# Designs tried in a protein design chat: VH-VL binders against Putative 6-carboxy-5,6,7,8-tetrahydropterin synthase (queD). Part 9

Target 1, 157 residues: Putative 6-carboxy-5,6,7,8-tetrahydropterin synthase (queD), of Pyrococcus abyssi (q9uxz4)
Amino acid sequence: MKRVVSIKRRIYWTKEFDSSHFLELEYESKCRRLHGHTYRVEVEIEGEPNEHGMIFDFNHLSELIKTLDHKVIVSEKWVRYEEGYVLIEKNDKLLKLPRSEVVVIDKPNVTAEYIAEWISERILENAGENVREIRVRVWEDPRSYAEITLTLKPQGS

## First folded at step 10 (VH-VL; framework fv_roledumab)

Design L35T (from f7 with light chain S93T)
Fold by ESMFold2-Fast, scan of step 10:
Structure L35T (fold): chain C 157 residues (1-157), chain A 120 residues (1-120), chain B 107 residues (1-107)
Amino acid sequence: as target 1 above (157 residues)
Amino acid sequence: QVQLVESGGGVVQPGRSLRLSCTASGFTFSSYRMHWVRQAPAKGLEWVATISYDGSNKQYADSVKGRFTFSRDNSQDTLYLQLNSLRPEDTAVYYCAKVYYSGEWYFDYWGQGTMVTVSS
Amino acid sequence: AIRMTQSPSSFSASTGDRVTITCRASQGISSYVAWYQQKSGKAPKFLIYKASTLQSGVPSRFSGSGSGTDFTLTINSLQSEDFATYYCQQYYTYPLTFGQGTRVEIT
């Protein structure tokens, strides 16, 4: 009788990046101030090897995180664009920064939760039919992280 | 794999209306700013309108302001473009297009287009 | 609105040829230019962004260059699948604008 062995494959990737943000909060908090973090991103991807023997190309992860590094990360809801610049206006803040120094995320706030979600969504776009799960953790400091898990259903036929 | 599929085009007389739809798959639709771009027969590409990820912010080309309305249904992964008071000059293939993210307004994915013909 | 002017409007070429398409903006747009390829009856396909950055999966025979007002798209050794119309697009400011297109035709 033929012995059946099933294999579950998962890859892990991690990288730090340094960026600044502020939070929109309805209550008093120092987190409403412009401040920085050394973030850590952890990515786990489960799947089968593709035509090239890879579950996912780590170069895509490296390039994605480079877009966040040494930037001011802001919510799309707070910004207007002028030629070459991003104007950030929320509550009592008014910032005008070169477009190259800002990352605008399509989220209502710039929490670790929303940053993790934004990263997971960009990873999803580069995921082939061979990928089954994407897990992203974003650490704002050594004590705390937010985690997003995307479970991909196989497409038929 | 990212896919965008347009529908709703057709042949209409000047002054009439059409509603175009674009169904998205393969990405988290509710988290992306989307655009409509059109192309008149044997001519180049013309940007038409944009809508933010949550539908709260919209911009239109001057040529269509007041006549076209952009909307989205994130629960159905669908975009809508309501074309009112159509003119012969609106004759074009209409494409829905995705940007990489709000800070980068180049179109990484396009639908296959739907043809709108306005003739008298 | 920023006007994008392409030249030439058409180019007759053979497989193996080097093709260069130029795009000029009516004002400075830094490097906020993307390039697209469109085959007859099909939607545009994304090739290049930020003037010179090739999208993953686009063949290395394609390259872009330029900054400010003058930009170029080059195909170093034209292949049969490259016969198409090419468009530049500025994304420096709204409204977004495209060049009029350059048609690369087989000789």
Scores: ipSAE 0.702, ipTM 0.871, lowest interface PAE 1.5, mean pLDDT 89

Design L36F (from f7 with light chain Y94F)
Fold by ESMFold2-Fast, scan of step 10:
Structure L36F (fold): chain C 157 residues (1-157), chain A 120 residues (1-120), chain B 107 residues (1-107)
Amino acid sequence: as target 1 above (157 residues)
Amino acid sequence: QVQLVESGGGVVQPGRSLRLSCTASGFTFSSYRMHWVRQAPAKGLEWVATISYDGSNKQYADSVKGRFTFSRDNSQDTLYLQLNSLRPEDTAVYYCAKVYYSGEWYFDYWGQGTMVTVSS
Amino acid sequence: AIRMTQSPSSFSASTGDRVTITCRASQGISSYVAWYQQKSGKAPKFLIYKASTLQSGVPSRFSGSGSGTDFTLTINSLQSEDFATYYCQQYYSFPLTFGQGTRVEIT
């Protein structure tokens, strides 16, 4: 007897990064202050191998997370750009930092939820037609994380 | 279907003012950063100004800074560009443009454009 | 500001031809390049972002490549609706800048 087997393939990647942020909150909280975290990102991608035998190139994940590492992450609504610099003005803060030291995300706040969503969208930009699902988990500390899952359908489906 | 419809262009003498409008439909307008891009006759594209989704952050090209004012009314899905102290070199078709998403400044949809002519 | 230079300035081509348009940045911009198509009298239409990612609904005959300073837009088998002016745009640095445009004309 010969067996017929279907295969479901998923790759896993993880990396820590150290970055600073602050939150815009309507209530008083220490989280409104500029502070840092050692974040952990976990990425799971499900799909089929492409012509090179890869579901997704891990080098793209490494480069993406390097852009977040040792940076100040801010909401694009708080910033003004100058050539070479980013000006950050929100509440009682006024910061002027070289662009190389700042990551501006297109989210209304810099929560683990929005960081995970931003990362998932950047991964999606590099995903081929062979990718079926992208899951991103962002841990702010060893006890808590936010998770985003993108489910992708084939074109013309 | 995403649509951006511009109005307010016209022919004006140097030193005068015009107010351009852009009405948006087919997407959640209040969630997107918007831009103005212009194109002089038989020339290429030139970025003019940007406004954040909530109107709190605005930036302008050096050539128009201090003369143009960008604003938005999210309750009416409308953008406004106030053009003051117009110069002949401001003659162009003015397009409003939507970013694909706010942190990345490339444009997935453009209006049809409105012509501003500044001549003596 | 980052200067974006396109070549050639114009290209004469026939249906079925393979068209290649080049865009060069005056400094490194990673992959932060978008491409647009503009037909006479009309607004620009979005084609490609992040140098090589094709927008949904854009025909597969269009492709982009490049990183750093040199970028290319290729139309593999030119169709009648592809005669237009093409623009590259960098979105790495403020202010945003566009190439001067490449015109694809009927032979």
Scores: ipSAE 0.043, ipTM 0.604, lowest interface PAE 6.5, mean pLDDT 86

Design L36W (from f7 with light chain Y94W)
Fold by ESMFold2-Fast, scan of step 10:
Structure L36W (fold): chain C 157 residues (1-157), chain A 120 residues (1-120), chain B 107 residues (1-107)
Amino acid sequence: as target 1 above (157 residues)
Amino acid sequence: QVQLVESGGGVVQPGRSLRLSCTASGFTFSSYRMHWVRQAPAKGLEWVATISYDGSNKQYADSVKGRFTFSRDNSQDTLYLQLNSLRPEDTAVYYCAKVYYSGEWYFDYWGQGTMVTVSS
Amino acid sequence: AIRMTQSPSSFSASTGDRVTITCRASQGISSYVAWYQQKSGKAPKFLIYKASTLQSGVPSRFSGSGSGTDFTLTINSLQSEDFATYYCQQYYSWPLTFGQGTRVEIT
């Protein structure tokens, strides 16, 4: 392939999940209420094939999104842990839920932006040295999404 | 490569204080909940304290509540554990440890530990 | 607090042996157990999470199993570097608790 200047390889994966959240906002908004979404996650990963011929294993993405599905997603800032429960205390809310029904994210709020960022960080933990870029989009509905792009440094440079 | 390096241990008399530090590198420190875990000589592991990624949420083991205070400086990628009113039973190697994320409380990375000895 | 009890507390083994360490929780913890290896004078090393999921880079001779209250760590063919103390940890319920440890000693 001497005529080819460069090759960029990218894989694409997408999946929906149904979960609930609420936002901490200083102003009044319906988004402060506990409510649900059918989220859609789109993942694009750019890189080179590894020893197995894969840029990234799609099974890891499926497993990750299953952890979010049918859960209440909350910010670590709002929670205390009691036995097998997560106690959620923020503004006008007091919720006590079994840990199996809650996903606590290490972010200041549960926006599409922070969900996308949290997902990108989980993907990064499973990414090999062959990965160059991770892009995650989180759709809250069919009309709107947030996007996070992680650009990774090559090994030894 | 993820690294956690503890320091600040030493030998003190009962009732004294020490300040432990843990410097992190190789990951986005400000995005992760962190923990302290200790191990007394010839004994097992005991969870001591946890701090949220932004320092706003802290929890302590009942054995150290009111005596130990946990803090972090995200600008320096550093954790601090202030040990006050030390007792002989606080003698242990103190490790800082990273969890995968707040909902998964297993420790994927540990520091090398710093020894605290409380004796008369 | 959930009490985690390991058995045996210690035992002698030889290279090539299959080693089984058990961990029992005082109440149901689903599959929220992790296993750690600690060599003399060293920090603990993470091996397994979610009862049976092996951490990347951990040799395949290690495996975990169990759910509910009874959990097992198995080393299929013990190597010289595996002589260490092994700890289970539950992360189902707060506060986090560890087993007392099982020391695998050379014979």
Scores: ipSAE 0.421, ipTM 0.780, lowest interface PAE 3.0, mean pLDDT 88

Design L38R (from f7 with light chain L96R)
Fold by ESMFold2-Fast, scan of step 10:
Parts: sequence; C-alpha cells; structure tokens
Structure L38R (fold): chain C 157 residues (1-157), chain A 120 residues (1-120), chain B 107 residues (1-107)
Amino acid sequence: as target 1 above (157 residues)
Amino acid sequence: QVQLVESGGGVVQPGRSLRLSCTASGFTFSSYRMHWVRQAPAKGLEWVATISYDGSNKQYADSVKGRFTFSRDNSQDTLYLQLNSLRPEDTAVYYCAKVYYSGEWYFDYWGQGTMVTVSS
Amino acid sequence: AIRMTQSPSSFSASTGDRVTITCRASQGISSYVAWYQQKSGKAPKFLIYKASTLQSGVPSRFSGSGSGTDFTLTINSLQSEDFATYYCQQYYSYPRTFGQGTRVEIT
C-alpha cells in the first residue's frame, strides 16, 4: 500500500537595510522631507528544486538588498545624470550626490509599496521556470509593512 | 531568456527617413532605461540615445540630436527610433541595448542589430 | 565628452597566449568601466563591469583591473573562441563613450 502525497516547497529569507528617501505627496507631511528608515525585507519563494536542488539562490537576494543599503532611494522621475553624480530635483529640493550613494528606482514614488514592487521585479528576473510564487514584504518600521505577491503560471497554461 | 529584436532597417537615399523598432522579451521592459548604440561598417561602437523607463527623459548624441526621435510603448514592450534627415554618416548597424539595474548602468543585453544604409 | 583610448588597436596571438588590452579615460571615471567582446557579424557581449567584476557565466580566464583613468582587460590562456574585437566603455557620464576597439587576430 502506498500514499498519494503532494509536496509544496517554500523558502524564506530576510535582511535589514538602512536607507533614506522622501515622498511626493498631495498633502503636507513630514514624509516629504529627506529622512531615513531601518527597512526590513522578507522574501518567500515557492517552487520546485532546480538541477542544483535550489528553488532560488539566496546570494541573488543578498546582492540585491546590498544595492539598497546606505543609499538615498529616489524615483527616476526626479533625477538628471551628470559626470559621476545624480542630480535630484523635487519637492523644493536640489541634491547632487555621487552615483555610488543613490539608488534610482523605476517607480513614481519611493513608498514601501513601490520598494517592495521594485524588489519583487528584480527577483522575478532571476527566477527560473521552477518558481511558482514570489512574495516580498518591506517594513519601514517594526509596526508596518507593504507586501507584493507575484504568482507565476507555466507558459501556455 | 532576455531577448531584444531590432527591425526596420534598410537602404535609403540621403535625406530620407526610417523607423527602427526593438521588441523586448524575458524581462520587465517597463522597469528599464533603454539605449540605442550604432556601429558603422568596420568601425567601433557609438552611443546614440537613451530613454528612461517611462519615456519622460531622453538624451541624444550630438551627432543625431534634432534628427532622431526616441520613443517607447511599454504596453507592447517595444522601443522606437525615428531616423529623419538621414546622412551617409548614419550608415551603421543599429543595436538596442538594456542597462543593468540601479547604479550599474552597463549594457548587459544587446539585440542582434538592424542595418541602415544611406547611399547614393 | 570622456574619450576612451585603447591600446593596441590590433595584434596577432596564438591559442594559449596571455593577452592584455589597455584602456585609458581622458578624465577620472572611478571604476565605471565595462568590457565587451564582439565577434564578426555578432552583437557585443558584455564580460566585465565596474572595472573588475566578472559576469556570471564568463570564463575565469578573463579578468579586469584598474581605477581612475587606467584600465586593463586580461585573457590568461587565449582560446579559439576568444578571437574577437574587445571594447571598453565608460558609464560614468553622458554621453556614453567606447574605446575604438582592440582586434585580437589569430596568428
């Protein structure tokens, strides 16, 4: 006698990073000022083991989050590029920072929601056909997070 | 998995126009700044133009400024380069190229190129 | 615009040779240099970025070094598939500029 068993596999990874941002808002808020957070990223990936026995290589997650750490995160809508520098012009601010100190994201604002979405899209680009779901949470403080879930379907299904 | 496919090249006389296209697949096209780079026969690489992820920011090489227009359609994962007032010096293979993300803006993927010949 | 100058423009080499290509920038560009390989009739393929970081999947016989204005690409033991033209490129500022290329030809 044998049993019929279905296996669901999920991996979990987490890391903190310290970075600065400001928000473009339609109302007055101190969040429009340049300020910092100790962010926490949580990543859950569901899938099947690949030829190396891995669902996803944690090294890619570490490298990705390292690019955000100790940086000023800004929207590409706010920037102009100049010899080795990023010029940031938004909300009555004018900042000129070395490229090594800035992360430019392809989002209209630098909210936890958009940071989570940006991270999820970078993870997706390194995901193989064996990955079924990617879930990313970004915490701006110990009390609140934004979450993005990408559900991946097999091609032609 | 990442692919960029250029099309629209051809043979034209000086002063004519061509519209080049580049179709992207295998990555989140709407998230990336894209570039056009050209290469004249038996010559080196020359950067032509760049366009931001949402199309709001564009830059052109001085040699093509005012004649070439860069655009993108994120709903179709397609890049366009309108070539106007073509000169013999514009004869080249035109490549579209993707940059890597955030801070490391080297060209990590290139298309196979489309040939533009401006003669007689 | 930042001018990138490669040396030599071309040379002949044999399988197993150690090959070094030099690239000089007209001003300081930190480590914002990439190296590309182009075979006849093909699109360029990137090899190295940030002067010395080898891309995953690129053979370990390739290496890069340098910072500021002087950069080098080294191929330790040249293989038959390495006969190609190599380009350095600065991505420090716009316009993006490439070296004129170094053609590595079989002897």
Scores: ipSAE 0.041, ipTM 0.663, lowest interface PAE 7.2, mean pLDDT 87

Design L38Y (from f7 with light chain L96Y)
Fold by ESMFold2-Fast, scan of step 10:
Structure L38Y (fold): chain C 157 residues (1-157), chain A 120 residues (1-120), chain B 107 residues (1-107)
Amino acid sequence: as target 1 above (157 residues)
Amino acid sequence: QVQLVESGGGVVQPGRSLRLSCTASGFTFSSYRMHWVRQAPAKGLEWVATISYDGSNKQYADSVKGRFTFSRDNSQDTLYLQLNSLRPEDTAVYYCAKVYYSGEWYFDYWGQGTMVTVSS
Amino acid sequence: AIRMTQSPSSFSASTGDRVTITCRASQGISSYVAWYQQKSGKAPKFLIYKASTLQSGVPSRFSGSGSGTDFTLTINSLQSEDFATYYCQQYYSYPYTFGQGTRVEIT
């Protein structure tokens, strides 16, 4: 033995999706209006290979982000479920949309911060004991992003 | 590993009350809408109630409205279902169940269930 | 409320058989159907969502198909652990409803 080599393994995945939102804000802002973004999601996962030689399956990430694509993203706090529809009532808006056109996130607002957090939590659901860190960045435009980092214990106590 | 464990079932007479609990682990409990689903002996599944991630939005099946109250304690990862004015037709195994996200209510994880028997 | 009707109500089958269970919605529900397996005395187990998407860890002998009002769950070669009651559920329209169940029994 001449040296000790410690290996850290990290995978990176990215995808864009096009969706609309509005923000609940206490002040006047164009962000309170219904508007769209081409979002970009970046995911980094650190861990060891599992029984299949993978840290995490990129197909799970692809399917998760497809859930958000071409939707109106709204907060669970703003919605009421009706037959075939979601009724959205917040700020100066009253919207009734087919349920297939809406994704409801379990967060108090639809900020890049909360979208990143929502994504990170769904990634965590599919993470094995081999995963040590999940990092999610959500870009609302080319100049700004929000980031969430989850640090995990190997034993899951 | 996602786990849901129910407790609080028992045998009671009509008109009495029970409080069911469900303890969750293995996921970020405070970020998920949760449900109760029941099953009468030798019958099918019936959705009972739902509660939003923060407890602010609750919906109930018509058969239990005004009698059952759903609540949650996110600090303890626990759900509560208060069953009041119980009737013989409420006799069932009660399951707590998780959904993948709030907009689509298919139940990816279920608890083992707790039996409520209402008999005279 | 959307009614979900399963047929048949019960099935007698042997290991190796191909079993098909049908589920009919009283209204169009696109592909928003989930399927569950329940063994005697146990909690339901999630099998399929969006009519045809198999949950990770569910054996490939299980498959789902359909859209609109008519849906099927197929088990291509029954194993001993597949004798159970199967339920469909629509999650298109509140209130969300289950079918009455189809019991698969050993002959």
Scores: ipSAE 0.552, ipTM 0.828, lowest interface PAE 2.1, mean pLDDT 88

Design S50A (from f7 with heavy chain T50A)
Fold by ESMFold2-Fast, scan of step 10:
Structure S50A (fold): chain C 157 residues (1-157), chain A 120 residues (1-120), chain B 107 residues (1-107)
Amino acid sequence: as target 1 above (157 residues)
Amino acid sequence: QVQLVESGGGVVQPGRSLRLSCTASGFTFSSYRMHWVRQAPAKGLEWVAAISYDGSNKQYADSVKGRFTFSRDNSQDTLYLQLNSLRPEDTAVYYCAKVYYSGEWYFDYWGQGTMVTVSS
Amino acid sequence: AIRMTQSPSSFSASTGDRVTITCRASQGISSYVAWYQQKSGKAPKFLIYKASTLQSGVPSRFSGSGSGTDFTLTINSLQSEDFATYYCQQYYSYPLTFGQGTRVEIT
């Protein structure tokens, strides 16, 4: 039996998105092929309520994940841009897709780890001084996920 | 809170050099493509240069190509724009600007700008 | 390079007015247009991307429309804080280019 003498507040949000990718790997793997996943993103944010009573606006999370949904996710290292198109050139692949169908992430590969990191970074830039921690999990399938945790200092924003 | 703070501007004579800096905070600087945009007095905005998240890929406006060099130090969260062989027409406020991600080149955050004046 | 031409160059208006600014690209650019507001002595402020998508926190009186070559920024019921210069920008192709700006002035 204990009394609550301090309060920590945390919000949770989750959403699925359907997208495709491929990995740059030095070894044989079917993951080097262009293929799709129904990803699941889980976001936990710890902080204090702001003047509106919110730790973080869930609408920002919804809009961010819509950016990834129904896209081909590729590394910035693999792409060149032509008018209206993204040219994806890596190893044995050459793809030309309308720019609207591609998400280019500023990471060296398109792993669940880097996708989680990319999402966490976009959440961070919308976080107020009231936010203390951002945790993002990205599931590629029902059995596995990657997780990124950002710890924020109250004096830095 | 995303912040970009430019510095290094000043008054120089034609043919001289300046090094502009932009210090970033409130986002993971090392994971974003960054740009420089300038604005001459009483004129509109002009795109100057772009640099990839890791510094390996750069683009320059034709008007500055060969004279300006864009670089970044991800360990210090700082952008640099080296201005060489400056001309009177380079007189402008120089802004550093962030894009949302590499595939979308609109500027969601801007610095306050630093003034470069090239005159005798 | 893709030229972006704004009209009018300046606009005299009163609070409560509807203001429409147009931006024309020299070639088709799909919906890859952003709009910015700039007040005297200040950095530009981001308003709209993808021709019509309003940035979070931007008042709903601002709206954008258009695709291809012709784009518009509309301010319904102009407020005192809206007197500024507005710029369109294409991000369809490098080099990135801006319109020349439209100044919205108090009558």
Scores: ipSAE 0.740, ipTM 0.875, lowest interface PAE 1.2, mean pLDDT 90

Design S50L (from f7 with heavy chain T50L)
Fold by ESMFold2-Fast, scan of step 10:
Structure S50L (fold): chain C 157 residues (1-157), chain A 120 residues (1-120), chain B 107 residues (1-107)
Amino acid sequence: as target 1 above (157 residues)
Amino acid sequence: QVQLVESGGGVVQPGRSLRLSCTASGFTFSSYRMHWVRQAPAKGLEWVALISYDGSNKQYADSVKGRFTFSRDNSQDTLYLQLNSLRPEDTAVYYCAKVYYSGEWYFDYWGQGTMVTVSS
Amino acid sequence: AIRMTQSPSSFSASTGDRVTITCRASQGISSYVAWYQQKSGKAPKFLIYKASTLQSGVPSRFSGSGSGTDFTLTINSLQSEDFATYYCQQYYSYPLTFGQGTRVEIT
């Protein structure tokens, strides 16, 4: 007798990156200062294999995280572009850095929550119709992380 | 499938105004810095303006600064470019363009364009 | 502003030919160059970024090379659908600037 079974497939990928940021906060905090972290990103993707037998290409994840590594991550709300530079102005700060050293994210602040969300959205843009779920964790240190889960409704088939 | 559709072009006299629109679909519009790029007849491409994902930051080419105003409505997935004090040299096809991802300065998708003609 | 100069302005070639289009920046721009294809009456189509990285879905007959001030776009075996004007764009510095375009005519 042949049995009907269901298979769930999930891939896992992780990588560290070193970057700096500062937070916009209504109260005084050391987190308002420009400072760095060794971040860790964890990605889990659930889906079906495509024609090449892949749910998602790990090389795309590696390239995405390289764009964050050794950069200053800033909110697009704080910046203007001048020649080859990104000018960052927010309250007590005025920084002018070469474009190659800055990552501008489309988020109102540079928290682990928003970094995880930004990463998840970039992964989604490269995801095929075979992907059903994307989960991203961003650790700011060994003790704490933020997590974003994107659930994709399957195409009829 | 990403799509950008411009509208609002037309023929106007120098000194008049036009409002261009660009409707986006197929991507999370509210997550992208967007640009306008124009192309005069039989000429190359010229960058016009950028607007941040939330509309709070805008920059303009020196040739249009003070005359053009860029805005967006994220609830309608729509961009607007208000063209004031139009000059004959503003005659061009106007394209809205999407950057590949936040922070990049090249364009992965373009609209089909809308023609603005400024003539007496 | 960084001036981008393309050479030649126009080119006539036959199907199967190897075509090379050159783009020169007025100052060093590392590898911050993108290439676009524009067919008559259509919007530009994205081909290449970082001087040499081909966009997904673009035919492998297209390739880019160069760094600093001199960049090239090559089409190794020209097809009839490659009739178009090609533009380079620097994205090293604001304002963003484009070359004047190179029109490829297929004979």
Scores: ipSAE 0.695, ipTM 0.851, lowest interface PAE 1.4, mean pLDDT 89

Design S50V (from f7 with heavy chain T50V)
Fold by ESMFold2-Fast, scan of step 10:
Structure S50V (fold): chain C 157 residues (1-157), chain A 120 residues (1-120), chain B 107 residues (1-107)
Amino acid sequence: as target 1 above (157 residues)
Amino acid sequence: QVQLVESGGGVVQPGRSLRLSCTASGFTFSSYRMHWVRQAPAKGLEWVAVISYDGSNKQYADSVKGRFTFSRDNSQDTLYLQLNSLRPEDTAVYYCAKVYYSGEWYFDYWGQGTMVTVSS
Amino acid sequence: AIRMTQSPSSFSASTGDRVTITCRASQGISSYVAWYQQKSGKAPKFLIYKASTLQSGVPSRFSGSGSGTDFTLTINSLQSEDFATYYCQQYYSYPLTFGQGTRVEIT
């Protein structure tokens, strides 16, 4: 008899970026070799419009993903900094690359899972109290992705 | 929201040791590379050391190598800087500093600092 | 290590003045420069990164420019809260290095 209307608001953003990585694995795998992917990031953010009518500013997402594009993504555990270079030493590899060509992430490995988690944490830093959920998917190819979901409550509640 | 609070400074004689602490709040501490930067009285800023998010990787300024040890306890959101074999030229306010995000090497937040005075 | 040289070391200014501080690197550092403001007795406050990008919440009267070896911080129409010491920092290379600072004093 009674009518109930519930409104859930969600925004979606996506972008591709080209980057290379290698994985630290305890077993033999082609993934241990330095190789590249055309990654795709999908971001979904659920929340209420803020004073400007926005749930989240897409410019922050664009700037963040630009940071990863055309870079070698490495774990902070593998690196040493020398002059204008990042030295990467792990397994059978020793690489010395200009700092402008490397992204060092605070994760133990450079899997799609950890890349998604790193991205989600950077998005969280720019999220207002109006944001209730952040979901990040990182596709390494058209067939597979890793997903991280952060569930938030307003800071005042 | 983000806060860094240093402690452990004091007045010591040359050759002695001090242990500085920095307690972090308002961000995911375990996801950030952290730094120590010092400032001698009436002088500029000097970078001291960096520590990786998990504490496994560290680098030091040449002036403090072999004397200072950087460590962290992610369960307590706390940084430690062990100062050994202190010299008069180590007299400074010591700040812990957070990088803007894990891939960057500039600092968006600094603690209030703790004063280390080395005199005889 | 990359030396960062600031000029002038200090100068007097009045509210409403335009203030220009320069920072010169001993070698090319692209745009890897950050600027900080430090008031007496306080910790440094982050202002600018990538030579010219303002941190959110920093007043628009602050601007940065430059690339390579020469960098400039400009404050248009100086306000009373802007009297402080300003530092540039290169983050192209470890060890990270700062300029010696420029103190902006009220006339």
Scores: ipSAE 0.512, ipTM 0.811, lowest interface PAE 2.3, mean pLDDT 88

Design S50Y (from f7 with heavy chain T50Y)
Fold by ESMFold2-Fast, scan of step 10:
Formats: structure tokens, C-alpha cells, sequence
Structure S50Y (fold): chain C 157 residues (1-157), chain A 120 residues (1-120), chain B 107 residues (1-107)
């Protein structure tokens, strides 16, 4: 053989979800108010095909984003659990919402940056040894996004 | 490759104290809330306490509230449970447990447990 | 607190049997139920969440069903490694509560 071909494979997945949030900020901002967005998530995963010929199962991505859809996303720092409810107290807000309507993320704030990081960590939990890189972008509006990239190294390399 | 390893259990008399530790590896420890769950000999599982990813938020079962203190050191990937004013009913194997996702309260990984025996 | 009651508390079965364990909540909890397997001397192992979603790596002979107050765990063809105690857990309401456990014993 005169030529050697190296193949790099990447898959792409995207989905929108509608959710509400507010930000904890040291300064005055409209973003401190409870408000909604139609978020867009883009996921790129690079790797080798597994025994089924897949780099990653898109069903896992769909299920993950469903947990965020039609919810109020809040920081774990702001909440207290009581019976079937989540009590949210931050700034001038006091909200008591059914547990089923709230997503509590393990991040200090509910920015596109932290949402992207939270999503990337959940994707990583379902990634096999065949995955080399996970990239997640979260668009908060049509003009801006935050991006997180996780680079995975094979053991013994 | 998630691992949780508990230590610090032992045999103590009523009214004494113990400090339990749980060392985590194989995941981004600082991004997860963690829980303690206990199991009395030949009995079922009982939730004890939770701690937020940064340690700023904690809740305890009514049976241990005011006596147990949960803390974490994210730089060492370690959890601590301080057991004070121990009673015979606190006799149990204590497990630290990791939640699967934020927004859900079920446990995908458990440690091997550490035995606490309170007797005279 | 939501009380979780399992039935039966124990029973004997043989390899190859179809086994069903039930779990009843004292109030409606939608599908917020997880199931765990615990073998003697070991920590619990996660099996199922959202009443019916099987954790990756768990054998397909395990399945869960139910919503509201009544839930079941089924093992379609019992194998030797399945003799264990099984626990349901609700995660709808604080505080978290578990069923009392169902011991599946070899005949």
C-alpha cells in the first residue's frame, strides 16, 4: 500500500428547549429578573464507532435535554427542598414551585456558560471509551452562545 | 470508574462522637451534590443527609438534625459526616452516595459502607 | 413523608422463574421511582429510574413499570446472581424514602 488514510469521525446533534432562569449579579441588570429563553443546544462528539457502529447514542442527548425543557433552571446555591417543592430564595425573589417544574444545576449561576458545562458533564457520564472529545454550545438567543469542550485521553497513550 | 470509599466507623458508647469520611474518584466531584444513606442491621435503607456541590446548602433527616454535620472538601474530593450525641438507633452501615443528575434524587453509585455501632 | 410499602417482604424462587415485586406509595408520585438491588454484605446497585428506564449495563431481563402510586419490578428469567434484596425509592418529595425491601431467596 502506497498511501495511509487516517479517519477522524465527528457527529453533530442539535435541539431547542424553552426554559426560564434568572441570574445572580452584583450589578443591576434585566437578567436578574425571572425570564425565559428559547435555548439551542449543539453537541459535537468525536470518536471511533463502537460495536454497534455508533460514536454516541443520540437518544441519550434527547432524554437529557427533555429534563431542561419547560422548567425553571436554578442554582443549587439558591434552593431548599420542602415536601414536593423547591423553595428558591435569591435577591428579591421567593418562589415555591413543584419539584417537577424545577431543574437544579450544580453550578453557582444559571448562565449559558454553566448550562453548557452542566450538559457536557451529563453527556460525559454516558460516553464510552471510544469517545475522544465532547463539545457543547448553548445559545441563549440567536446572536450569542457559550461553548464547553471536554477532551478525553485514552489510557496508556 | 467511579469509586466512593467510606471510613471512620467503629464501636462507641451512647453520647459519643465519630467522624466519617468518604473519598471520591473517577468523576468531577465538585459538580455533584452528595448524600449519606444508612442501613441498620437487617433493616432497610434510610436517607440521612445531602450536601450541595459547593457545601453551601445542606439538609438532614429529622432523626439526625442537630446532631450530624455534613461537610465537603472539594480540593481533596472528600466528604465528612460528623456524628455527635450518638444513640443506639444510629447503629447502621453508613454509605455515601452520588446522584445521577442535578434535578433528580436517585443514586447511581454507592460506597462500600462503614459500620457504626452504638452500644454500651 | 411519603411512605413506600413493598410486597411481599420475602419469597422463594427458582432459576428461570418470572419474579414480580410491587411497591406502593402513600400518595401520588408520578413516575419518580428508582429501584436498587442489594446483595448480602454489599452496597446497593442502581437498576432503574423514572419507574421504567433501565440503567446502562443492567441486564434486559429486568424491567419496571407503574405510575402514580403503584409500581412493579419484574425479572423475566431469574438467574443465580439475582438472588438479592430489592428496594424501591421515591424521589418526588423531600425527605427521600425507601421501601422496606423484598428479599428474593433461592428455593
Amino acid sequence: as target 1 above (157 residues)
Amino acid sequence: QVQLVESGGGVVQPGRSLRLSCTASGFTFSSYRMHWVRQAPAKGLEWVAYISYDGSNKQYADSVKGRFTFSRDNSQDTLYLQLNSLRPEDTAVYYCAKVYYSGEWYFDYWGQGTMVTVSS
Amino acid sequence: AIRMTQSPSSFSASTGDRVTITCRASQGISSYVAWYQQKSGKAPKFLIYKASTLQSGVPSRFSGSGSGTDFTLTINSLQSEDFATYYCQQYYSYPLTFGQGTRVEIT
Scores: ipSAE 0.478, ipTM 0.802, lowest interface PAE 2.6, mean pLDDT 88

